# Designs tried in a protein design chat: VH-VL binders against UPF0111 protein PH0637. Part 1

All scores and structures are predictions.

Target 1, 226 residues: UPF0111 protein PH0637, of Pyrococcus horikoshii (o58371)
Amino acid sequence: MIKMQVWKKLFAKSPFKPLIRHAEVVVQTVETLEKALDSWARGDYENMKEYAKKVDDLEDIADKIKSELRDSITSKLLMPVQRTDILEYLHMQDKIADAAEDTAKWLLIKRNLDSIPNDIKDIILKMGKESIKAAKLVYEAIKQLDNVLESGFAEKEIKKEYKIIKQIEEVESKIDGLDSKLMEIVFTSELDWKDGLYILNIARTLSNISDKAKDTAERIRVLMNK
Structure headers, positions and changes below count from the first letter of each chain, unless a header shows other numbers; Kabat numbers aren't used for antibody chains.
F, E and O are the ipSAE of ESMFold2-Fast, ESMFold2 and OpenDDE, as the mean of both directions, binder to target and target to binder. V2 is 0.75 times the mean of E and O plus 0.25 times the DockQ between their complexes.
[cut] stands for letters that were removed.
The coordinates of atoms that the task and the answers printed are left out; those that the model quotes come from them. Centres of patches stay.

## First folded at step 4 (VH-VL; framework fv_polzastobart)

Design q01 (from p15 with light chain S30R)
Fold by ESMFold2-Fast, scan of step 4:
Structure q01 (fold): chain C 226 residues (1-226), chain A 123 residues (1-123), chain B 107 residues (1-107)
Amino acid sequence: as target 1 above (226 residues)
Amino acid sequence: QITLKESGPTLVKPTQTLTLTCTFSGFSLSTRGVGVSWIRQPPGKALEWLASIFWDDDKYNNPSLKSRLTVTKDTSKNQVVLTMTNMDPVDTATYYCAHTSYLPGDYVRFDYWGQGTLVTVSS
Amino acid sequence: DIQMTQSPSSLSTSVGDRVTITCRASQGIRSYLAWYQQKPGKAPKLLIYKASTLESGVASRFSGSGSGTDFTFTISSLQPEDVATYFCQQYNTFPYTFGQGTKLEIK
C-alpha cells in the first residue's frame, strides 16, 4: 500500500536513533562511575583515579555525539517531532553524564579513603547501583520511544513507555530514601567536619544522576504528545 | 561447564620473552562481570596474581612486575594472551589462567582455573 | 602491598577433627577475603569469598569468619579428601595478594 511507503520513509528518518546512541554512552559513563565508587570504597585511590579519568573521557564522547546531533537535526526536512523538544531531551539526557562526571571529581578530592566509615561507604555504593538502573531505564525509554514512533503511536507501545517512565520515578524515589538515611548517619555519627562535607557532596551529585534521569523521562512525555 | 587451558613454551632462557595463551569455553569474555586472570606459583611457594583482563577491555597488571606484563584478549577465538618480558630463573613457576567473576562493591573471585603450565627458566 | 600471613604454616590431624586456620592482613581489608584449596598437582579451587560466603557446590563443613585484619577458616569435621594446602587471598586493595599457604595433612 502507498501509506506503507510513507511509513517506511518515516522510520528511516527517525531522530531517535542518534539519541539512543547517545543514551548508550551515558549508560557506559554511569557504569564506569560505579567502578570508581567500588575502588573508592576499597580504599584504592589509584584505580579510583583511573576510572574517574575514564568517566571524564566518556562524558567528552557523549558531548561530541550531542554536538553532532544538534547539527544533524537542523538538516532533516521530515521530522515527526519538534526540533526544540528533541534538543531539550538531548540536553537533559546529557546532564546524566555530567552528574556522573561531577561525582567522579568529588571522589578525587580526598586521598586518605580509610577515614570514611564502612556504613557510609555501603550506602553510597547502594546509591551508585541504583543510579546505573536509572541510566539503563532511560536507555530503554528512548528505545521504546522509537518503537512508539515506528508503530504510529500504537496504544500498546505507549503503555510500555509509561511503564518505563514509572520505573525511573521509582528508582529516583529509592535514591532519595537512601540519601535521607545517609543524612541521618552523617548527623548522628562522630565524623570529621571535612569528611562530612565530602560525603554530602558525593551524595548530592549521585542523587543528581537519578534526578536528571527523571527529568529526561518527563521530556519523553512531551515527545509523545500528538 | 566452564573450562580453561594454558598453552605455551615449557622452557625459556633468561632474558627471553614468555608468551602464554589461555583458551576457554563455557563463557564469553563479552559478558558483563566476566574477566580472565593470570596467577603463578613458584614450586613450593605462594600464589602470585599477575594480571587481569575484563569484558570491557579493562586491564590490570601487578605493579611489582612493572612494564614486563602485557595481557590481551581475542573474544572471537575465546583466548587471552599473557606476555612477560626479560624472563629470569626466579620466574620459574606454574602459570594458571582463571575465570574471574567481578561484582563492584561485593567480590572479585577466581572461581574456575586451568590445569596450569609449568614454565622453567634456565640456561 | 598488603601482606597476608597464615598460621599455622602446616598442621597434621585426624579424620573427624575440627581444623582451624587463621589469616592476618597487614592492614584493614574489610570482608574482601577469599579462601582457596589446592590439592597436590592440581589447580586451586575457590571455597569461600567475602570472608564467610560459601561458593556454590562447596561442602558445608567449610566455613569462614572475620573482618578487618583477622580471619579464620574452619573445617568442622576433617575428611580424607580435605588433604591440601589452603590459601587466603585479599581483594580489597590492588594488587591482590595471597597468604603463604597452610599445608594440611592427616596422621
Scores: ipSAE 0.000, ipTM 0.454, lowest interface PAE 15.0, mean pLDDT 86

Design q02 (from p15 with light chain F94Y)
Fold by ESMFold2-Fast, scan of step 4:
Structure q02 (fold): chain C 226 residues (1-226), chain A 123 residues (1-123), chain B 107 residues (1-107)
Amino acid sequence: as target 1 above (226 residues)
Amino acid sequence: QITLKESGPTLVKPTQTLTLTCTFSGFSLSTRGVGVSWIRQPPGKALEWLASIFWDDDKYNNPSLKSRLTVTKDTSKNQVVLTMTNMDPVDTATYYCAHTSYLPGDYVRFDYWGQGTLVTVSS
Amino acid sequence: DIQMTQSPSSLSTSVGDRVTITCRASQGISSYLAWYQQKPGKAPKLLIYKASTLESGVASRFSGSGSGTDFTFTISSLQPEDVATYFCQQYNTYPYTFGQGTKLEIK
């Protein structure tokens, strides 16, 4: 195991700064998706479309940062953690932005939103707000991982990291609960079947945001166990 | 009011190292979304981006010049320093530093520029 | 690197005329393009970013359009103070790259 301080002396730049920057773009992607969802719920197609386009742009930026990091990490660099584990982490973190983009694409396929009941819209908006919490916690987790490594895996810093991971798991559990309520409403309502498919796909892609956040947190556990 | 000013030698001999300092006011390099970039322009030619440094200490250098370029910041002094090694007559240019506003997925804006400093490389 | 090519390299026209400058990227850059104005002996001034968004304080006669690889900069009615060199710049991919510039003069 190489301490972060020794590793940093051997490199011109830290891989964690770009990982943190990538996480920040992921947060902004999910925050922008929530604005698209808000416009969607109000039946404001034009503003929804503009925010959906911005989600697409932000995911594109996140993907570019991921590609650049993947290329730089695959060089023969000395690192305090396994290269493969860092790449797996980056992959999971980027999947959060992918899920946000997928959600935005589903929003765009329907212009007339009057047939969607308000109780369904409300739950989807709540899932969106919780997704922002998940993304922000991932951002906190990667920043705290940098602290863990800089401290040489100090017990105090490891405990802070596990607390953040647990919070991510709690948010994902809450979103699962909201998704279950949404499924019950969809299957007990007199919703048109096309609207049902539309809503279920929005919910699926939106739930994937927190699922990928939880997967990202599990990759942090792997990095700390090395 | 945002203002930036470049300072450093106006004449450099071939093979020597150039050090330029950008001193700024009206903003902090600790603010999210803020950076400072170095851009040069040879007389009568196009602009060439050299390097950027951001609030989070992240740096990007032009790959064609990467081995020659170092950019550093001193947030307490409101300064960003560019160092370029092995100067050549083709590096003769006006060097600018610029306030860089960054919002992922939206913009990278060089919205406020210093006056520029002409650096001549000759023997 | 992404190469930015401007057309025309120079242009001479009359006050009140509509001026159009084009910029082509060697690969797709979405809408991540800015336009700058540079007067002799002065630093460049940002006019437009995100292909079509006007910078605060910039005159409404300036506009931009386009996406992907083909972009257009327009001055709806040329004023004497618009005499300058105009540059496009992509910020989609590092390194950021500029066009060669279009020198705008009045007849």
Scores: ipSAE 0.000, ipTM 0.428, lowest interface PAE 17.4, mean pLDDT 86

Design q03 (from p15 with light chain F94W)
Fold by ESMFold2-Fast, scan of step 4:
Structure q03 (fold): chain C 226 residues (1-226), chain A 123 residues (1-123), chain B 107 residues (1-107)
Amino acid sequence: as target 1 above (226 residues)
Amino acid sequence: QITLKESGPTLVKPTQTLTLTCTFSGFSLSTRGVGVSWIRQPPGKALEWLASIFWDDDKYNNPSLKSRLTVTKDTSKNQVVLTMTNMDPVDTATYYCAHTSYLPGDYVRFDYWGQGTLVTVSS
Amino acid sequence: DIQMTQSPSSLSTSVGDRVTITCRASQGISSYLAWYQQKPGKAPKLLIYKASTLESGVASRFSGSGSGTDFTFTISSLQPEDVATYFCQQYNTWPYTFGQGTKLEIK
């Protein structure tokens, strides 16, 4: 109830301000995942486990905020954009945190990290760093969308928004390239099949972070078109 | 100032267990990124990595010698011990211990080596 | 295991000559390759790591290049003290594996 009252007040100011608050937690989730990946690459299972647990906790917070926001958006609220468009955006943005959680869960499956080759660790770490860029760009995009609304959909502000969307697409393409290179290494290596499965699932869930960031950016295009 | 020295028996009979000790100075096995590795070289042949142990007690043994190898460390004594069971004449080699510098995703270097100790396996 | 193949197995050349040794990995190892020098009766000495990075104190006439599966080690101007056996070593994947060695002699 208390939370619903808070969210309703924010929605009254702007449909995007509550989404910005949710995006902040999403960024924290992906940043914490990078710390887990750093520990993972060093073979530090215990510190990795602790960061992985924190990723799970942050994703749970993001999911709770999503549920509160969803419940706060009623047909009675008069907003300049469609309720369904806002909910679809929120859903996509939350999927970024879900992907980070999935990655953390896969990291925890294997205790002995030393059988993983250095070239694989290097690419996974690069994918992690690019994933943080994607999450931060989504945060900048939703903040810029609020500026678009405040300006009355001025062309200058819309143009800035499209530049951010393009940057998200570029980051996603870079991660796809890294993922392709990683798959090639995995298929040509003498990795045990379980280690191969482990690495491919870490890569898949990491790639989902940027894929969902791109999907979120596409929802922004919808929110600007009426 | 990093130095390592191998010690142990120079002659071992077939089926016996070999125990070699690496005593070192100039570094600590409690330092992150530091390890000690065992590498051997049969006379006139290539080098073969046997085992590594790192600052966090993380251990790696060559899969081809799996059940025969044990590596342990005593950080307070600046020693690393290699144990190899069921010795055979083909295990005759010079055994080296080496300081190992490790940075995940970047490098691993066998940058300082002991003088080596020749172990002959015969009846 | 990753197999490392060196060529040639041996070579004999003159002081001042450019010497090239090659190393091939049976699968991709990115840049995770080291080169060692071993003089008779002595322990190996690390010269190069990460394919092309010179170890501290190693003479600039030594260089390395390559990535993936094909690597080259070069001595730009051979000196008498360079007579040794040279080994490549991959450290991308456990177990770490060495090439069979290239014996370098002066004519």
Scores: ipSAE 0.006, ipTM 0.525, lowest interface PAE 9.7, mean pLDDT 87

Design q05 (from p15 with light chain Y96R)
Fold by ESMFold2-Fast, scan of step 4:
Structure q05 (fold): chain C 226 residues (1-226), chain A 123 residues (1-123), chain B 107 residues (1-107)
Amino acid sequence: as target 1 above (226 residues)
Amino acid sequence: QITLKESGPTLVKPTQTLTLTCTFSGFSLSTRGVGVSWIRQPPGKALEWLASIFWDDDKYNNPSLKSRLTVTKDTSKNQVVLTMTNMDPVDTATYYCAHTSYLPGDYVRFDYWGQGTLVTVSS
Amino acid sequence: DIQMTQSPSSLSTSVGDRVTITCRASQGISSYLAWYQQKPGKAPKLLIYKASTLESGVASRFSGSGSGTDFTFTISSLQPEDVATYFCQQYNTFPRTFGQGTKLEIK
């Protein structure tokens, strides 16, 4: 009941305001991960550890917001879109922060960073920067969805939303290309097998950030096509 | 340096409305992830959270106090105002305002507090 | 509402001693728990958040642990300036609720 009373205030202003707030935390989680990656690439274990801890804290906050939203969204609420579709959107958006947390956890398991070649570090840093773009585009997309609703699903606003979705897909494609190039380098280099496993898991979890951003964009497409 | 200070009447009669102002410096309520919260403490008792207001004008009030609470902000004066209606002797407490961090950490994290102002409710 | 119960309600011990205070939530709160120090006549000061994360500038002798419903706050070696009332606070659900406080004295 207390949670319902709090969420009634949010829905009085905008049905998407809680989703936008969650998206803001997701963006900060990915931005903080990039700072961890930057420290990691410089061989700065202590600063990398601090940023990785902050990623974990931000993901926990995002998950808490998700849980509160799940509990407060009921079938009795009058919404322009179905409750199930909103919950599926929220789940995908939260998976972006979860992927960032997974990446941070992989960074932490290794102290000696000097054994990782600079060409591998450079690609991973590029993947990190592109991941920020993906997260920010998801934030812009959910804000634009609020504009779509306020306009009564006006064609102009729908077209603007589809343009943002396409940009998210383009960023995911760029990260996929970087991941493919990284795999070739790992498999053709004289990298220690443990370092290989370490790098492959960092790359996998980083790629998952943009994969989940694309999945989130697909949920927005579903919300608009009702 | 972040500082906050509470101001308002120190004595209120039963049934009257209490208005408290929090004046702050060292931060802006326009900054993403920043809010101000009101917390009170009756003499010798535990702390009780009353209300929070954030950079985007989003507001949260303690449900146990129902519609007695209103929290607003005045960005031009760097102030947050708490209004509490129908005061009763049990509302006698020291009232604090506190800087609240949201996005970079916990949005209930009360990391910088004002000195507090004692409000006594008596006839 | 989630009720926070602290134990003990008061504690008197000697400088250099290890001090342990516990906090129990009536429902699971994950790690969303903060600890505050309040000296007589002053506002509370945040010491720990997310159950175990030390606030910047807080002395390393302070630590926290726990998750779910049971939490512990520890002072590894009590100093005279640590005389205060300590409060736990959950921020998992609304309303945000505090424990009743533990008064720590030397003598």
Scores: ipSAE 0.000, ipTM 0.436, lowest interface PAE 15.1, mean pLDDT 84

Design q06 (from p15 with light chain F94R)
Fold by ESMFold2-Fast, scan of step 4:
Structure q06 (fold): chain C 226 residues (1-226), chain A 123 residues (1-123), chain B 107 residues (1-107)
Amino acid sequence: as target 1 above (226 residues)
Amino acid sequence: QITLKESGPTLVKPTQTLTLTCTFSGFSLSTRGVGVSWIRQPPGKALEWLASIFWDDDKYNNPSLKSRLTVTKDTSKNQVVLTMTNMDPVDTATYYCAHTSYLPGDYVRFDYWGQGTLVTVSS
Amino acid sequence: DIQMTQSPSSLSTSVGDRVTITCRASQGISSYLAWYQQKPGKAPKLLIYKASTLESGVASRFSGSGSGTDFTFTISSLQPEDVATYFCQQYNTRPYTFGQGTKLEIK
């Protein structure tokens, strides 16, 4: 783990370098969730449970880094951006990991999935893969924001940042489409109502990953504001 | 190596109960991912899935026949039993039992079948 | 219930010919479709599952393709022993349902 004094040193170089470190753990959390989902779909409860625990552990690490970063931001730090904007960004980015943890918790409550149609499992897996893309794009966006700052807010770097933000919005839109298709299948199927609640909550928490990624991208727009 | 064989009455009167036994070898119905399914085929017509029972005693019956169908297993005897109540001439068919390989999110395979037993329903 | 419709109902062709049979689902089933071969007086035999995956021990001349609602089964070079009725079967949702069958004969 990085100690508080190290965070203060990183903030002195750039307000975004500590946020990049946090984003790395967020990506790892979502990638681990995808492994839990793969095991889940295959009916491998024990491996799914192990990956779900790892998701919880990684979210704990992300939350600890968030707390350390929050505590390291002081009124004495001279930054080219508002402290409150950095904190709001950090909280949104951390919510991505929270959503991954919520999804893992829902996976754990049911051992036998024989009553769940394969088409539903397939869409859930596709939502998981798109969620990884969203998390990775957030990581690219915060790294690019550091490049924007280092370049003195050069137009070329700002344009590149907006392109990444647009890609995050496109991924969120695609996940919304998958969620809509999933809801249609659930509502037209002969699925038991408890299984319906189970699947819809998994889908909701998965969709929340990309929703929070989009919210994080909107915070980047604020951080680039003149 | 995997073999299944259906046994039971070949003639059943209308309103009677049909009981068919599937006796198998080469696998255990306690193995994860393993089940046994019952499928029937009326003469010259399509196959119709009736019921499945799996390693964990999870069982599924075709909704169109659910009130008439019971599927049970005896893992120690390597047997699965199908019971169908209130038989009707339209239930005349060849009845098969099949080894079922199941991997959620991937496949459901009826990969080894018994020879089938023709059950005729008439007075 | 998902209805499976096969086309054609019967087909007569020559040894060595490429044979194509199609199967349509009344609603989307992704790739959760199997193909079975049934010779006269015999039990069905699984040939293909997951739309395109060849079952172990099945001859490579058999293949499958498709996703969603439209599926195709192909025999690249018909052999005399391939005379049979072929059935598609969806396993996306229960009840598992079969097509009406395609009877394949040699001229």
Scores: ipSAE 0.017, ipTM 0.482, lowest interface PAE 5.8, mean pLDDT 89

Design q07 (from p15 with light chain T93Y F94Y)
Fold by ESMFold2-Fast, scan of step 4:
Structure q07 (fold): chain C 226 residues (1-226), chain A 123 residues (1-123), chain B 107 residues (1-107)
Amino acid sequence: as target 1 above (226 residues)
Amino acid sequence: QITLKESGPTLVKPTQTLTLTCTFSGFSLSTRGVGVSWIRQPPGKALEWLASIFWDDDKYNNPSLKSRLTVTKDTSKNQVVLTMTNMDPVDTATYYCAHTSYLPGDYVRFDYWGQGTLVTVSS
Amino acid sequence: DIQMTQSPSSLSTSVGDRVTITCRASQGISSYLAWYQQKPGKAPKLLIYKASTLESGVASRFSGSGSGTDFTFTISSLQPEDVATYFCQQYNYYPYTFGQGTKLEIK
């Protein structure tokens, strides 16, 4: 109820301010997943489980904010940018948090973490670190998009935005490279097949974080109308 | 400041069970990232990792000896106990316990070792 | 299990000499390799971990290098107290495995 009024007030100032609020929770979700991954790599199942639960809680918060924003957008009379573009952006941004939750759920499936080789764990941790960078860059991108709008789509602000988008693309490329290296290690290792499936699903869901960050960046290109 | 000391029988007959105790000081097995490992060395041969136990009671046993090995801890007494069943003359070795650091990205480090105890298996 | 092979099995050299010991893994172990020093009648002492990281309190004349399957341990200037057997150990794969050791003697 009262949340609806808060969102409407923010939308009245800028179509992007509510999206910035949502992005803050998305970043917190990915940062919490990184703590779960750190515990996972140490074989600390109980601490990993606690952080995984917190990831789930944060994703639930992000989903609730998404729902409230979606309702606020559909009920608004006028916006300076197309509603469908805003909704598609919100959808992509929220999928970043979904990917983090999926990763946490996969981590919880296995209790015996010692059968996973350290070189695999190290690459997974590096992918996690890059995923945080991707989420933070999305947060910076949506904030910069607000600056683009306030400047009347000034060339200087648009160029700053494209620089951030390029950084997101570079992070996604780095994660792709890490995923390829991981796949090579998994296929040449003496891993049990179930551990192989476990690791490949963790890598897939973790890679989805940067994939959705890149998709979100593509929606920003559309919102800039260039 | 970190010290470990192995104790137990120095002579074991074939088919008997070996029980070794590691008593330590200067650290706690309640501390996250800390464990104790058992490593043995037959006379003139390479080192062989046997088992590890960590702060969270997580246990790892060498697969080639898994059915014979049990490792337990008593955090209140600062002790870790290794049990190995069905001893054979080939198991004659110096048995060491070692402080084990579990670090992210570099997980197992045997950084402080006990003096070792020679266990001879003979009839 | 990952087999670790050290070369040479023994080495005799003079004080002040550069000493090089090699270790080969049967499969890629990234940089998850440690080097231990064991003096006669004593427990092993950790010198190097993560292939090239010197353990705290260990003399700077000791160094390690390598990745994947081929690793090298070096003593830049041999001292009398360095007489010992040196072992490599991989900890990338469970179970953790050691090399057979290299006995270092002074002439």
Scores: ipSAE 0.013, ipTM 0.532, lowest interface PAE 8.1, mean pLDDT 87

Design q08 (from p15 with light chain N92D)
Fold by ESMFold2-Fast, scan of step 4:
Structure q08 (fold): chain C 226 residues (1-226), chain A 123 residues (1-123), chain B 107 residues (1-107)
Amino acid sequence: as target 1 above (226 residues)
Amino acid sequence: QITLKESGPTLVKPTQTLTLTCTFSGFSLSTRGVGVSWIRQPPGKALEWLASIFWDDDKYNNPSLKSRLTVTKDTSKNQVVLTMTNMDPVDTATYYCAHTSYLPGDYVRFDYWGQGTLVTVSS
Amino acid sequence: DIQMTQSPSSLSTSVGDRVTITCRASQGISSYLAWYQQKPGKAPKLLIYKASTLESGVASRFSGSGSGTDFTFTISSLQPEDVATYFCQQYDTFPYTFGQGTKLEIK
């Protein structure tokens, strides 16, 4: 199999390894955001602030990897998939880290955390944990894409990839359900309107993590159907 | 050739304010990923982290001493200053400043330390 | 605050021996752990960071392992200059916290 052997050589020197490295940083970013959310929920502003700073810095690292990868692609490079499809994938994967950064920025605008009810905090923490699952599944998906390409698009490996994509879709659906419950609580609560805006924006940016994870998974489908 | 040196009073009376200066060379506190931390060690006891200040002027203080600690930097003078109010005999310790290498999600390293300065709090 | 507990508190052994020190965190800290060596009257020296990464210029006989809550520091063949107190330190969460130290002496 000449095509498979040629592709394996290209893969070893292609953007796929840096895409996996980028995905690992994205996972670290979302995991760090969850630590910020945990500190936020218990009223620990100093640790929340430190984790929020780490989220920002990790997103900067992810963005730097994205820029380096974009710059490394040349018109002379023979690639197993189109350059534009790889760049679209990278763009979506990076937006997961952007969403985590946006969430951290919203957390920081409020110093007094005691005014937020525990039932609201609990749902936000659950959304955070599901967001970690979404990010980890994206990491598994890009690693499995590596296996798909290494196998020459073997049916068995493609099937494993689609299973991971479906799991990402299920996590996004679960987060949408949590967001809907949160909106009902906010709507019927005695929350100050500023706290309401604060919470709804945190929920929106958290939901965006899984939305971008789902978008990233759709780009993987495009990469498989060359 | 990173070097740091602590300076300030070696004897402080209870209720007074302690001011310690860390003067450094071989690096700039405007470089991304660089900070300076203050760590103390009471005689024969464990190390205790007090505060950190980073290139972007972001500051972190130990919550157990929160209202008593202030850390500031003067990048042009290559100095970081720690201020601790309402000193007590229990605050008797060797105070160190340390170059802090920070890479988010990877490490925080106290990789170069000053010689330390013993501060005794007694009446 | 995350409490760091080291074992043993002190250890006396012979030159050439393998030395093992353990450190336990009261909650998960991933791999955000460093090991320091402190000789009498001197400032601490960083040996290991990220649980297992050897600091530049540090002798290869020093190694670290572990993740989560349980960590190990090893000296594969003790040298006379290794007599010191060794401290673990977590940097997962503020405040950064240190273990109580392990005093290493030669018989």
Scores: ipSAE 0.000, ipTM 0.481, lowest interface PAE 14.3, mean pLDDT 86

